# Ledger of designs, part 17: VHH binders against Nucleolar MIF4G domain-containing protein 1 (NOM1)

Target 1, 198 residues: Nucleolar MIF4G domain-containing protein 1 (NOM1), of Homo sapiens (Human) (q5c9z4r362to559)
Amino acid sequence: KKHVKGLLNRLSEPNMASISGQLEELYMAHSRKDMNDTLTSALMGACVTASAMPSRLMMEHVLLVSILHHTVGIEVGAHFLEAVVRKFDAIYKYGSEGKECDNLFTVIAHLYNFHVVQSLLIFDILKKLIGTFTEKDIELILLMLKNVGFSLRKDDALSLKELITEAQTKASGAGSEFQDQTRIRFMLETMLALKNND
Short names: E, the ipSAE of ESMFold2; O, the ipSAE of OpenDDE; V2, 0.75 times the mean of E and O plus 0.25 times the DockQ between their complexes.

## First folded at step 9 (VHH)

Design v5 (from v2 with R55S S61K; framework vhh_podentamig1; at its last look DockQ between E and O 0.70; V2 from the best seeds 0.00; counts 0 for: pae E 6.8 > 2)
Fold by OpenDDE, look of step 9:
Structure v5 (fold): chain B 198 residues (1-198), chain A 117 residues (1-117)
Amino acid sequence: as target 1 above (198 residues)
Amino acid sequence: EVQLVESGGGLVQPGRSLTLSCAASGSTFSSYSYGWYRQAPGKQRELVAAISTGSTYYADKVKGRFTISRDNAKNSIYLQMNSLRPEDTALYYCARGILKAYIMDYWGQGTQVTVSS
């Protein structure tokens, strides 16, 4: 556990290959289950904090997951994803603290960007947020679109179109519960811009 | 190493039905999710349907027409395709995944489905 944490603490782009190699060695020396638990715990502790994690650092951590996902096995990414989703659900149900939700969404975005997870996950998440359609949901939708919008458009334009339709419908029914509708408009404009770009 | 072998593809007229099968090797079949993908010439591979333990997913284009199912005793996944359309023409792939098919790891070689009058 300490060893894994130490490796993550030293994680940077220049030493990514070295660190990933060392982690691979650990996976060879220990059970997959134990390593997945340890690594996931360490990653969650590092990435999911009350304060916003620096974007570069977040990207490096998720890139590491991607590397191990492709070199060690898909169980690595899956185990981490499960933890991320579970944490998100918990925070969403019981209230969020600080920037934890933002960090979680950024993690998911990069998991998609680094080809660990399929676009289906992203769409499912976005649909869920559109369903609840709170101010925080709008912010999270915008965050996700900022990070993966173009990729989603490329991967599944039809699903994006359907998502937009759903968002528009939801927005049309939303009025008095929002103090400021500027973000809703911005969200819709962002979605439409993505749709209209090839 | 897991092998997925698709079968059941062929040439069919519009409006007809076709059932695809995917046989998976291994003894841990029930622990995984599975999906059917398709790729038409010049288009990207797209998810058609997925099945996990107790849940299914369908692309909007096939909802109401296609049904994905699994037989754990036979280590097999099926795709019942009804009311086939020319736009359903594609190479259909079976894939194994985990976590509601959000992550896929093994793919079959594909079976060709051609819908034409």
Scores: ipSAE 0.097, ipTM 0.534, lowest interface PAE 2.2, mean pLDDT 91
Fold by ESMFold2, look of step 9:
Structure v5 (fold): chain B 198 residues (1-198), chain A 117 residues (1-117)
Amino acid sequence: as target 1 above (198 residues)
Amino acid sequence: EVQLVESGGGLVQPGRSLTLSCAASGSTFSSYSYGWYRQAPGKQRELVAAISTGSTYYADKVKGRFTISRDNAKNSIYLQMNSLRPEDTALYYCARGILKAYIMDYWGQGTQVTVSS
């Protein structure tokens, strides 16, 4: 428990190979379930905080997951993803009181960029947010597109085009329920720039 | 090591049906989820359908026309494709994964489906 947390607290790009190697050894010495539970719990504690996590540190923690997912086994990534998605759903439903939603969304973006998850997860999430189309949803859409928009276009340009069309339809139907239409316009401009490879 | 072998592809006329099969070996078949993906020339690979413990998922483009199923006794996954259209022409891949094919760890070699007169 405390050994895993210690390793994560010391994690950085220069020592990534050493830290991942020590975690691989722990996986060989203990049950996969116990290691997955312990690692996921420690990573969630490090990455899901009320304050914004520095972008580099977030990326390093998720990169570690990707390394172990590919070297130890897909159960590492699957267990972590399940925890991330479950926590996001809970925090999203009860409202954001800090940066927890943003941090969780960024974790998901990095899991995609580091080849742990497929683009289908990203599109499913974005379609849900466009369907509900609240001010919070618009900010989350912008955050995700900032992190993965180029990769999504490369992986599935057609699905991205369909997503943009759906967003445009929702935006035209939104009316006066938004206090600030500027963010809706910015979202659409960002999506159109992404569609046009800008 | 897991091996996935697709079969059942071919040339068919629009409006007709095909059944794709995927035989899984070297794994505990019933413990995993599986998906069918397709890739047309010059386009990105896309998820068509997925099946897990007690649930299925379909892409909007194929809902109502395609049905995914599994046979645990034969360690096989099937894709029933009805009312085929030229836009369904693609190389179809079977894949093993967790969480409804969001995390895919093994892929087959693919089977070609061509819908044309």
Scores: ipSAE 0.014, ipTM 0.334, lowest interface PAE 6.8, mean pLDDT 79
ESMFold2 (binder alone), look of step 9: mean pLDDT 82; pTM 0.834

Design w1 (from u2 with S33T S52T; framework vhh_gefurulimab; at its last look DockQ between E and O 0.90; V2 from the best seeds 0.00; counts 0 for: pae E 2.4 > 2)
Fold by OpenDDE, look of step 9:
Structure w1 (fold): chain B 198 residues (1-198), chain A 119 residues (1-119)
Amino acid sequence: as target 1 above (198 residues)
Amino acid sequence: EVQLVESGGGLVKPGGSLRLSCAASGFTFSRYTMAWFRQAPGKEREFVSAITYSGSTTYADSVKGRFTISRDNAKNSLYLQMNSLRAEDTAVYYCARGIPYLRSAFDYWGQGTLVTVSS
């Protein structure tokens, strides 16, 4: 555990290959289950904090997951994703502390960007948020679209179109629930801009 | 229960064509990535092609330009059009279902259909 944590603490783009290699060696020396638990725990501790994690550092951590997902096995990414989703559900249901929810969403975004997860996951998440349609949901939707919007458009334009329709419907009925409509408008404008751009 | 049933295999001459089908049941087909794998005698199973839920396709280098993967969600069916077949394409071909939300991960397999390319 300490060794894995130490490796993550030194993680940077220049030493990514070295660190991923060392982790691969650990996977060879230990059970995959134990390593998955250890690595996931360490990653969650590093990435899911009350404060916003620096964007570059977040990308590096998720990139590492992607690398190991492709070199060691799919269980690496699967195990990490499960933990991320579980944590998100817990935070979303019982209230968020600080920027943990934002960090989790950023992690998911990068898991998509680095080809660990499919666009379907992103759309399902966004649909869920549109369904509840709170101020926090709008912020998270915007965060996700900022990170993966163009890729989503490329991967599944139809789902994006449907998502926009749903968002518009929700927006039309939610005026009284929001003190400031600016974020809603910005969200819709962002979504429409993505739809109209190839 | 998840079920995948391949069909369309058979004997074909080099340069010939064959179309494989995979009938899926027991799950919402349209939400899943599907793939074809193959295993030649004495060799390990290898990836051939995949198609995502949204229709994006990938191919092994060895079959690019010759094979085409497609799907019909209304029929819960996966297809593999194989053209310009070669002797080295001889294998049992398997249909596979992708693990939800994950890339390059598969959890269910069919029993396979034999493709033999021989003069």
Scores: ipSAE 0.673, ipTM 0.838, lowest interface PAE 0.7, mean pLDDT 94
Fold by ESMFold2, look of step 9:
Structure w1 (fold): chain B 198 residues (1-198), chain A 119 residues (1-119)
Amino acid sequence: as target 1 above (198 residues)
Amino acid sequence: EVQLVESGGGLVKPGGSLRLSCAASGFTFSRYTMAWFRQAPGKEREFVSAITYSGSTTYADSVKGRFTISRDNAKNSLYLQMNSLRAEDTAVYYCARGIPYLRSAFDYWGQGTLVTVSS
């Protein structure tokens, strides 16, 4: 709906409470299903594109999801997460253009940091990337760890240790397939630093 | 079919202790966050405690230091050790399963077990 898109276009940190309040009123006035469809579509269209989105603006859009998840109901976060997972499957199967994948990963990182999703989602994604272990996968692992690594360590140190072991094993077998081993070494150094940061 | 079956409720005097159990079936227990909620007569259901798939625990302020949540993934069981019970702890206690990947969201609930704290 064009009204929801208009509210999102005006979103900023100073007006977050006002915009979230107006969206809450719309949820009371319309079906929850229609509102979830409309809001999720608008958010995905704004945040998950082939072009770069300013980091602060993306964070504000995801923070709005977190606010509504807690004030309106869990169905807000659930509906948005379903769209995110579906988009991830599509990107993985059909590939991605430009910044779409990076933007998606940043959205997922913010969903975790704003307490919408559990660390299990992050670990499942990272395990998938380690399993395929391409140069792009290594860059996506680094992007995710940059955004959530400290929080992951505090949340689930055991799962992080297991992930690092899987990454080390994969790296031992992957040397001849890469033109530059520096990024693999940097990934392993980053992971080890996270493991040792208590 | 997902099932959550609570047990261990009963009548106890103030200052006493009870241990609640929740037997889970129909899903891979170890992959899920599990929680206890309670509902006193005339009140809304309220959060008591949660334990994540990885073992991290959270407690409502009103029970912190007195209640201990735990899980045994081999037995598909969730537990709540309740010590130093007070009259205000009187409620039906419910076991709940977290929705996968989401925080603070629960999709299956047990029938509940009554805890009465009175003289």
Scores: ipSAE 0.343, ipTM 0.667, lowest interface PAE 2.4, mean pLDDT 84
ESMFold2 (binder alone), look of step 9: mean pLDDT 91; pTM 0.918

Design w2 (from u2 with S30D T58Y; framework vhh_gefurulimab; at its last look DockQ between E and O 0.91; V2 from the best seeds 0.00; counts 0 for: pae E 2.5 > 2)
Fold by ESMFold2, look of step 9:
Structure w2 (fold): chain B 198 residues (1-198), chain A 119 residues (1-119)
Amino acid sequence: as target 1 above (198 residues)
Amino acid sequence: EVQLVESGGGLVKPGGSLRLSCAASGFTFDRYSMAWFRQAPGKEREFVSAISYSGSTYYADSVKGRFTISRDNAKNSLYLQMNSLRAEDTAVYYCARGIPYLRSAFDYWGQGTLVTVSS
């Protein structure tokens, strides 16, 4: 446990290869279950906190997951994804502290961009946010689209078009609930820009 | 219960064609990536082709240009059109279902259909 946390605390772009190599050695020397439990717990604790995390540091931690997913085995990514999905469900049901939700969404965006997860996960999350359509949901939709929007369009333009249509319908029906419509308009403009980019 | 049932295998001469089918049941087919793998006697099971839930296709180098993967979500069916068959394509072909949300990971397999390419 303590060795894994120590490695993660020292993680940076220049030492990524050294840190990943040491983790690979630990996977060879210990049970995969114990290593996955330990690594996932340490990564979630480092990345999904109530405080803001530096963007480069978060990207480096998720890149490490992608490296180990491909070099050690798919169970690394699967175990981490299970924790991420559980955390998403908890936050969706019970709320979150500070930047915890934003950090989680950024982790998910990086998992997608680094080829650990499929676009379907992103669309399922976005459709859920559009369904509830609160002011916080709008901000989270914008955060996700900023990080993965162009990749989503390349990967599944039809699902993106469907998402935009659903968002437009919700915006038409939800107007009187919002004190200021500026963020809804910005979300719709952002979505349309993604659809129309060549 | 998840079921994957392959069909369409048989004997064919080099240069010939076959179309494999995989009938899927017990899950929401259109939410899953699907793949074909094959295993020749004495060899490791190898990747042949995959199609994502959104329709993107992927091929092993050895089959590019000769094989075409497709899916029909209305019929819960996966297909592999195999053209210009060669002796090295002889194998048992397996249909596989992708693990939800993960790339390149599979959790259910069919029992296979034999393809023999021989003079």
Scores: ipSAE 0.311, ipTM 0.646, lowest interface PAE 2.5, mean pLDDT 84
Fold by OpenDDE, look of step 9:
Structure w2 (fold): chain B 198 residues (1-198), chain A 119 residues (1-119)
Amino acid sequence: as target 1 above (198 residues)
Amino acid sequence: EVQLVESGGGLVKPGGSLRLSCAASGFTFDRYSMAWFRQAPGKEREFVSAISYSGSTYYADSVKGRFTISRDNAKNSLYLQMNSLRAEDTAVYYCARGIPYLRSAFDYWGQGTLVTVSS
């Protein structure tokens, strides 16, 4: 555990290959289950915090997951993804303080960007957020679209279209429940821009 | 319980065609990507083709232009149309279910169906 944590603490783009290699060696020396538990725990602790994580550092951590997912095995990404989704569900149900949701969504976005997860996950999350349609949800939707919107359009234009329709419906019924209606408009404009951009 | 059952295998001559089927049960079929793999005698299992939940298709280079993967969500069925079959296509063919949300990951497999291409 300490060793894995130490490796993550030193993680940077220049030493990515070295660190990933060392982690691969650890996977060779230990059980997959133990390593997955340890690595996932360390990653969750590093990436999903109450404070905003620097974007570059976040990308590096998720890139590492992607590398190990492809080099060690799919169980690496699967195990991490499970933890991420579980944490998301917990936060969504019971609420959270700080930037945990933002960090979590950034993690998910990069998992998609680095080809670990499919677009289905993203759409499911976005649909969920549209369903509840709070101020925070709108911000998270915008965050996700900022990071993966074009890729979503490319991967599944139909799902995006359906998502937009749902968002429009929710927006029309939102009324004066929001302090800033401009964010809703911006969200819809962003979605429509993605839809119309091949 | 998740179950995948392949069928349609058999003996065919080189240049011939065969259509494999995979009957899926025990899960919401239209939410999952599906794939075909094959294992020839003395060789490792290899990827043949996949179809995403959204209908995107992927093929191994060795079968591109000859094989077509498709699905019927209403019938919970996966298909593999194999044309221009070659001796090297001889193998046990397996259907597999994709792991939700993950790319290129599969968690359930059928028992397989034997395809023999021989003159």
Scores: ipSAE 0.092, ipTM 0.507, lowest interface PAE 1.9, mean pLDDT 91
ESMFold2 (binder alone), look of step 9: mean pLDDT 91; pTM 0.920

Design w3 (from u2 with S104H; framework vhh_gefurulimab; at its last look DockQ between E and O 0.95; V2 from the best seeds 0.00; counts 0 for: pae E 2.3 > 2)
Fold by OpenDDE, look of step 9:
Structure w3 (fold): chain B 198 residues (1-198), chain A 119 residues (1-119)
Amino acid sequence: as target 1 above (198 residues)
Amino acid sequence: EVQLVESGGGLVKPGGSLRLSCAASGFTFSRYSMAWFRQAPGKEREFVSAISYSGSTTYADSVKGRFTISRDNAKNSLYLQMNSLRAEDTAVYYCARGIPYLRHAFDYWGQGTLVTVSS
């Protein structure tokens, strides 16, 4: 555990290959279950904090997951994803005043960007958020679209179109529930811009 | 119960063509990525091609330009069009279901269909 944590603490783009190699060696020396638990725990501790994690550092951590997902096995990414989703569900259900949700969404976005997860996951998440349609949901939707919007358009334009339709419908009925409509408008504009551009 | 059943295998001459089919049941086919794998005699199973739920395709280098993967969601069917077949393409071909939300991960396999390329 300490060793894995130490490796993550030193994680950077220049030493990514070295660190991933060392982690691979640990996977060879230990049970995959133990390593998955240890690595996931360490990653969650590093990435899911009350404060916003620096963007570059977040990308590096998720890139590491992607590398190990492809070199060690799919269980690496799967195990991490499960933890991320579980944590998100817990935080979303009970609420959080910090940036944990934002960090989790950024993690998911990068898991998609680095080809660990499919666009289907992103769309399902976005649909869920549109369904509840709170101010926080709108912020998270915008965060996700900022990070993966163009890729989503490329991967599944039809789902994006459907998503926009649903969002428009929700927006039309939510006027009295929001003090400020600016974010809703911005969200819709962002979605439409993605729809109309590759 | 998840079920995958391959068909279309057979004997074909080098340079010939063959179309494999995989009939899927027991799950919402349109939400899953699908793939073809193959295992030649005495060799390990290897990736051939995959198609995402949205239709994006990937191919092994050895089959690029010769094989085409496709799907019909209305028929819950996966296809592999194989052209310009070579002796080294001889193998049992398996269809596989992708693990939900994950890329490059598969959890269910068919029983396979034999493709033999020989003069």
Scores: ipSAE 0.555, ipTM 0.795, lowest interface PAE 0.7, mean pLDDT 94
Fold by ESMFold2, look of step 9:
Structure w3 (fold): chain B 198 residues (1-198), chain A 119 residues (1-119)
Amino acid sequence: as target 1 above (198 residues)
Amino acid sequence: EVQLVESGGGLVKPGGSLRLSCAASGFTFSRYSMAWFRQAPGKEREFVSAISYSGSTTYADSVKGRFTISRDNAKNSLYLQMNSLRAEDTAVYYCARGIPYLRHAFDYWGQGTLVTVSS
């Protein structure tokens, strides 16, 4: 319990192999449920805060999840993902003060980039944001595309094309309702650049 | 209920070909990654090939260049074309469905179809 939090507090790129190995040993010595609950709780507490987390530090914490997902078992990633999705739904639906939603989005982006989750999750989230199409939604779409856009194009070019079409349609219908069209135009330009490049 | 039913196994000589099929029902096939695994007598089940919901494919090194995975979403079917078969390919072959949103994870398995490669 306290050992897991201590390991996470020391986590860095140079000691990743040592810390992952120690966590693997703990998984062998304790119940999988207890370890998953403890690890997920500690990771959520470290990564999903009201304050912006340093980009490299968040990446390292999510990379640890990917390592354990592949070395210990898929239940590590599944348990963490379920917690992330539940928290995202709560934060997005009820709102929050601070950067929690942005941090959750970045965690999801890293889970995808580190091969824990499939692109389908990213597209499902982006489609929901396009459906509601608020100014916050536009910024979250841009944040996700910044982190994973190139990889999405590589994984599923057809779904990306469909997403862009949906975004263009929404922008046309909502264009006169937004006070500032600059972010909408930037979003569309970013999406089209992804479609046309590799 | 999710069901995966493999077919197309049989006896084949080395160098021959077989085409395996997996009929899927009880779920929206096109939204799931699918895979083939195999298990030879006395060995643990091993990965053969996977195809994502979007059509991206992955192969074990031992079958790369000889086996081709494909899917037909209109027919809810997964296929494995096996060419240049070898004795080491003898195994029960299983169709597997990917866990939603997760990579490298499978939650439903078929009962398998036996492939025997011998003279």
Scores: ipSAE 0.367, ipTM 0.682, lowest interface PAE 2.3, mean pLDDT 85
ESMFold2 (binder alone), look of step 9: mean pLDDT 92; pTM 0.927

Design w4 (from u2 with P100L; framework vhh_gefurulimab; at its last look DockQ between E and O 0.31; V2 from the best seeds 0.00; counts 0 for: SAP .69 > .668)
Fold by OpenDDE, look of step 9:
Structure w4 (fold): chain B 198 residues (1-198), chain A 119 residues (1-119)
Amino acid sequence: as target 1 above (198 residues)
Amino acid sequence: EVQLVESGGGLVKPGGSLRLSCAASGFTFSRYSMAWFRQAPGKEREFVSAISYSGSTTYADSVKGRFTISRDNAKNSLYLQMNSLRAEDTAVYYCARGILYLRSAFDYWGQGTLVTVSS
């Protein structure tokens, strides 16, 4: 555990290959279950904090997951993803005053960007948020679209179009529930811009 | 035991339609993403479409606008509605169970059903 944590603490783009290699060696020396638990725990501790994680550092951590996902096995990404989703569900349900949700969403966004997870996950998440349609949901939707919007458009324009329709419907009925509708408008504008962009 | 059984394949003319079915058993169907793949003679197996447990869908570019994937959780069934069929759609079509939302991660496959598009 300490070793894995130490490796993550030293993680940077220049030493990515070295660190991933060392982690691979650990996977060879230990049970995959134990390593998955240890690595996931360390990653969750590093990435899911009350404060916003620096963007570059977040990308490096998720890139490492992607590398190990492809070199060690799909169980690496699966185990981490499961933890991320579970944590998100818990935080979303009970609320959080910190940036944990933002960090989790950023993690998921980069998992998609680095081809660990399918667009299906992103659309499911976005649909869920549109369904509840709170101010926080709008922020998270915007965060996700900022990170993966163009990729979603490229991968599945039809699903994006449907998502936009749903968002518009929600927006039309939720005006009185929001003190400031600026972000709703911005969200819709962002979505429409993505839709219209080839 | 996990089992996937495809049906609905057959001979159809270009421009025609066909609906494939996949009967799933041995697992909680509603909790899994499902997908269709196809393999043409002499070609590699390729992704066709997928549907999440919540109903989100994705399609290969080659079938977008023509194929529709759907599911009936009450019937433990996966479907693929294929419209405007082309000769190049000729293949054995397989249904597969997905592993979470992982890209290209599937752990169980059916035996396949043959779709032949020919004039």
Scores: ipSAE 0.279, ipTM 0.664, lowest interface PAE 1.2, mean pLDDT 92
Fold by ESMFold2, look of step 9:
Structure w4 (fold): chain B 198 residues (1-198), chain A 119 residues (1-119)
Amino acid sequence: as target 1 above (198 residues)
Amino acid sequence: EVQLVESGGGLVKPGGSLRLSCAASGFTFSRYSMAWFRQAPGKEREFVSAISYSGSTTYADSVKGRFTISRDNAKNSLYLQMNSLRAEDTAVYYCARGILYLRSAFDYWGQGTLVTVSS
């Protein structure tokens, strides 16, 4: 356990191959269940915190998940994704606000960009945010689209078009409840730019 | 309870055609990627074709242009049209369900249907 945390604390792009290789060896020496539990716990603890984490450092941690998912086995990504989805559900159910939510969204965006997860996950999350349509939700939608918007259009332009229609409908009814509608307009402009490949 | 039941296998001559079906139940079929795999005697199970929840298709190089995967969400059914069959296509063919949200990973498998291509 302490060895896994030590490896993650040293992780960077130049030593990615060395760190991933050492983790592969640990997978060979221990049960996969124990390694998945340990790795996922350490990654969640490092990446999904209340404090801000540098974007590049978080990307490198998620890239490690993608590497091990492909070299060790799909259960690495599946186990980590399960923890991520459970954390997302908990954050939304119990209303946590801090940087934890932003960090979680960035992790999810990287999982998608590194081809661990399908676009369906991103669309399900965005639809949920559009359904609740709070000021925080608007900011999270913008964060996600900034990180994955072009890739979403490439993967499933029809679902993106449907999402935009849903957002437009919701915005028409919710605008009077906001102190400032500038962010709603910016969200809609961002979505239309993605649809038009701008 | 998730169930996948393949049908349509049989004995055919080289150059012939078969259509495989997979009846799905116990889950919301339209939200899942689906795939066909095959396993020849003494060999590892290998990927044949996949179709995403949104209808995008992928094929193994060995079957591209000869096999066509499709789905009918209204009937909860997955299909594989196999044309120009060759002896190397002889295998048990399995229907597989993708793990929700995860790329190229599968959690439920059917019992398989045997396809034999011989003279």
Scores: ipSAE 0.422, ipTM 0.712, lowest interface PAE 1.9, mean pLDDT 85
ESMFold2 (binder alone), look of step 9: mean pLDDT 91; pTM 0.920

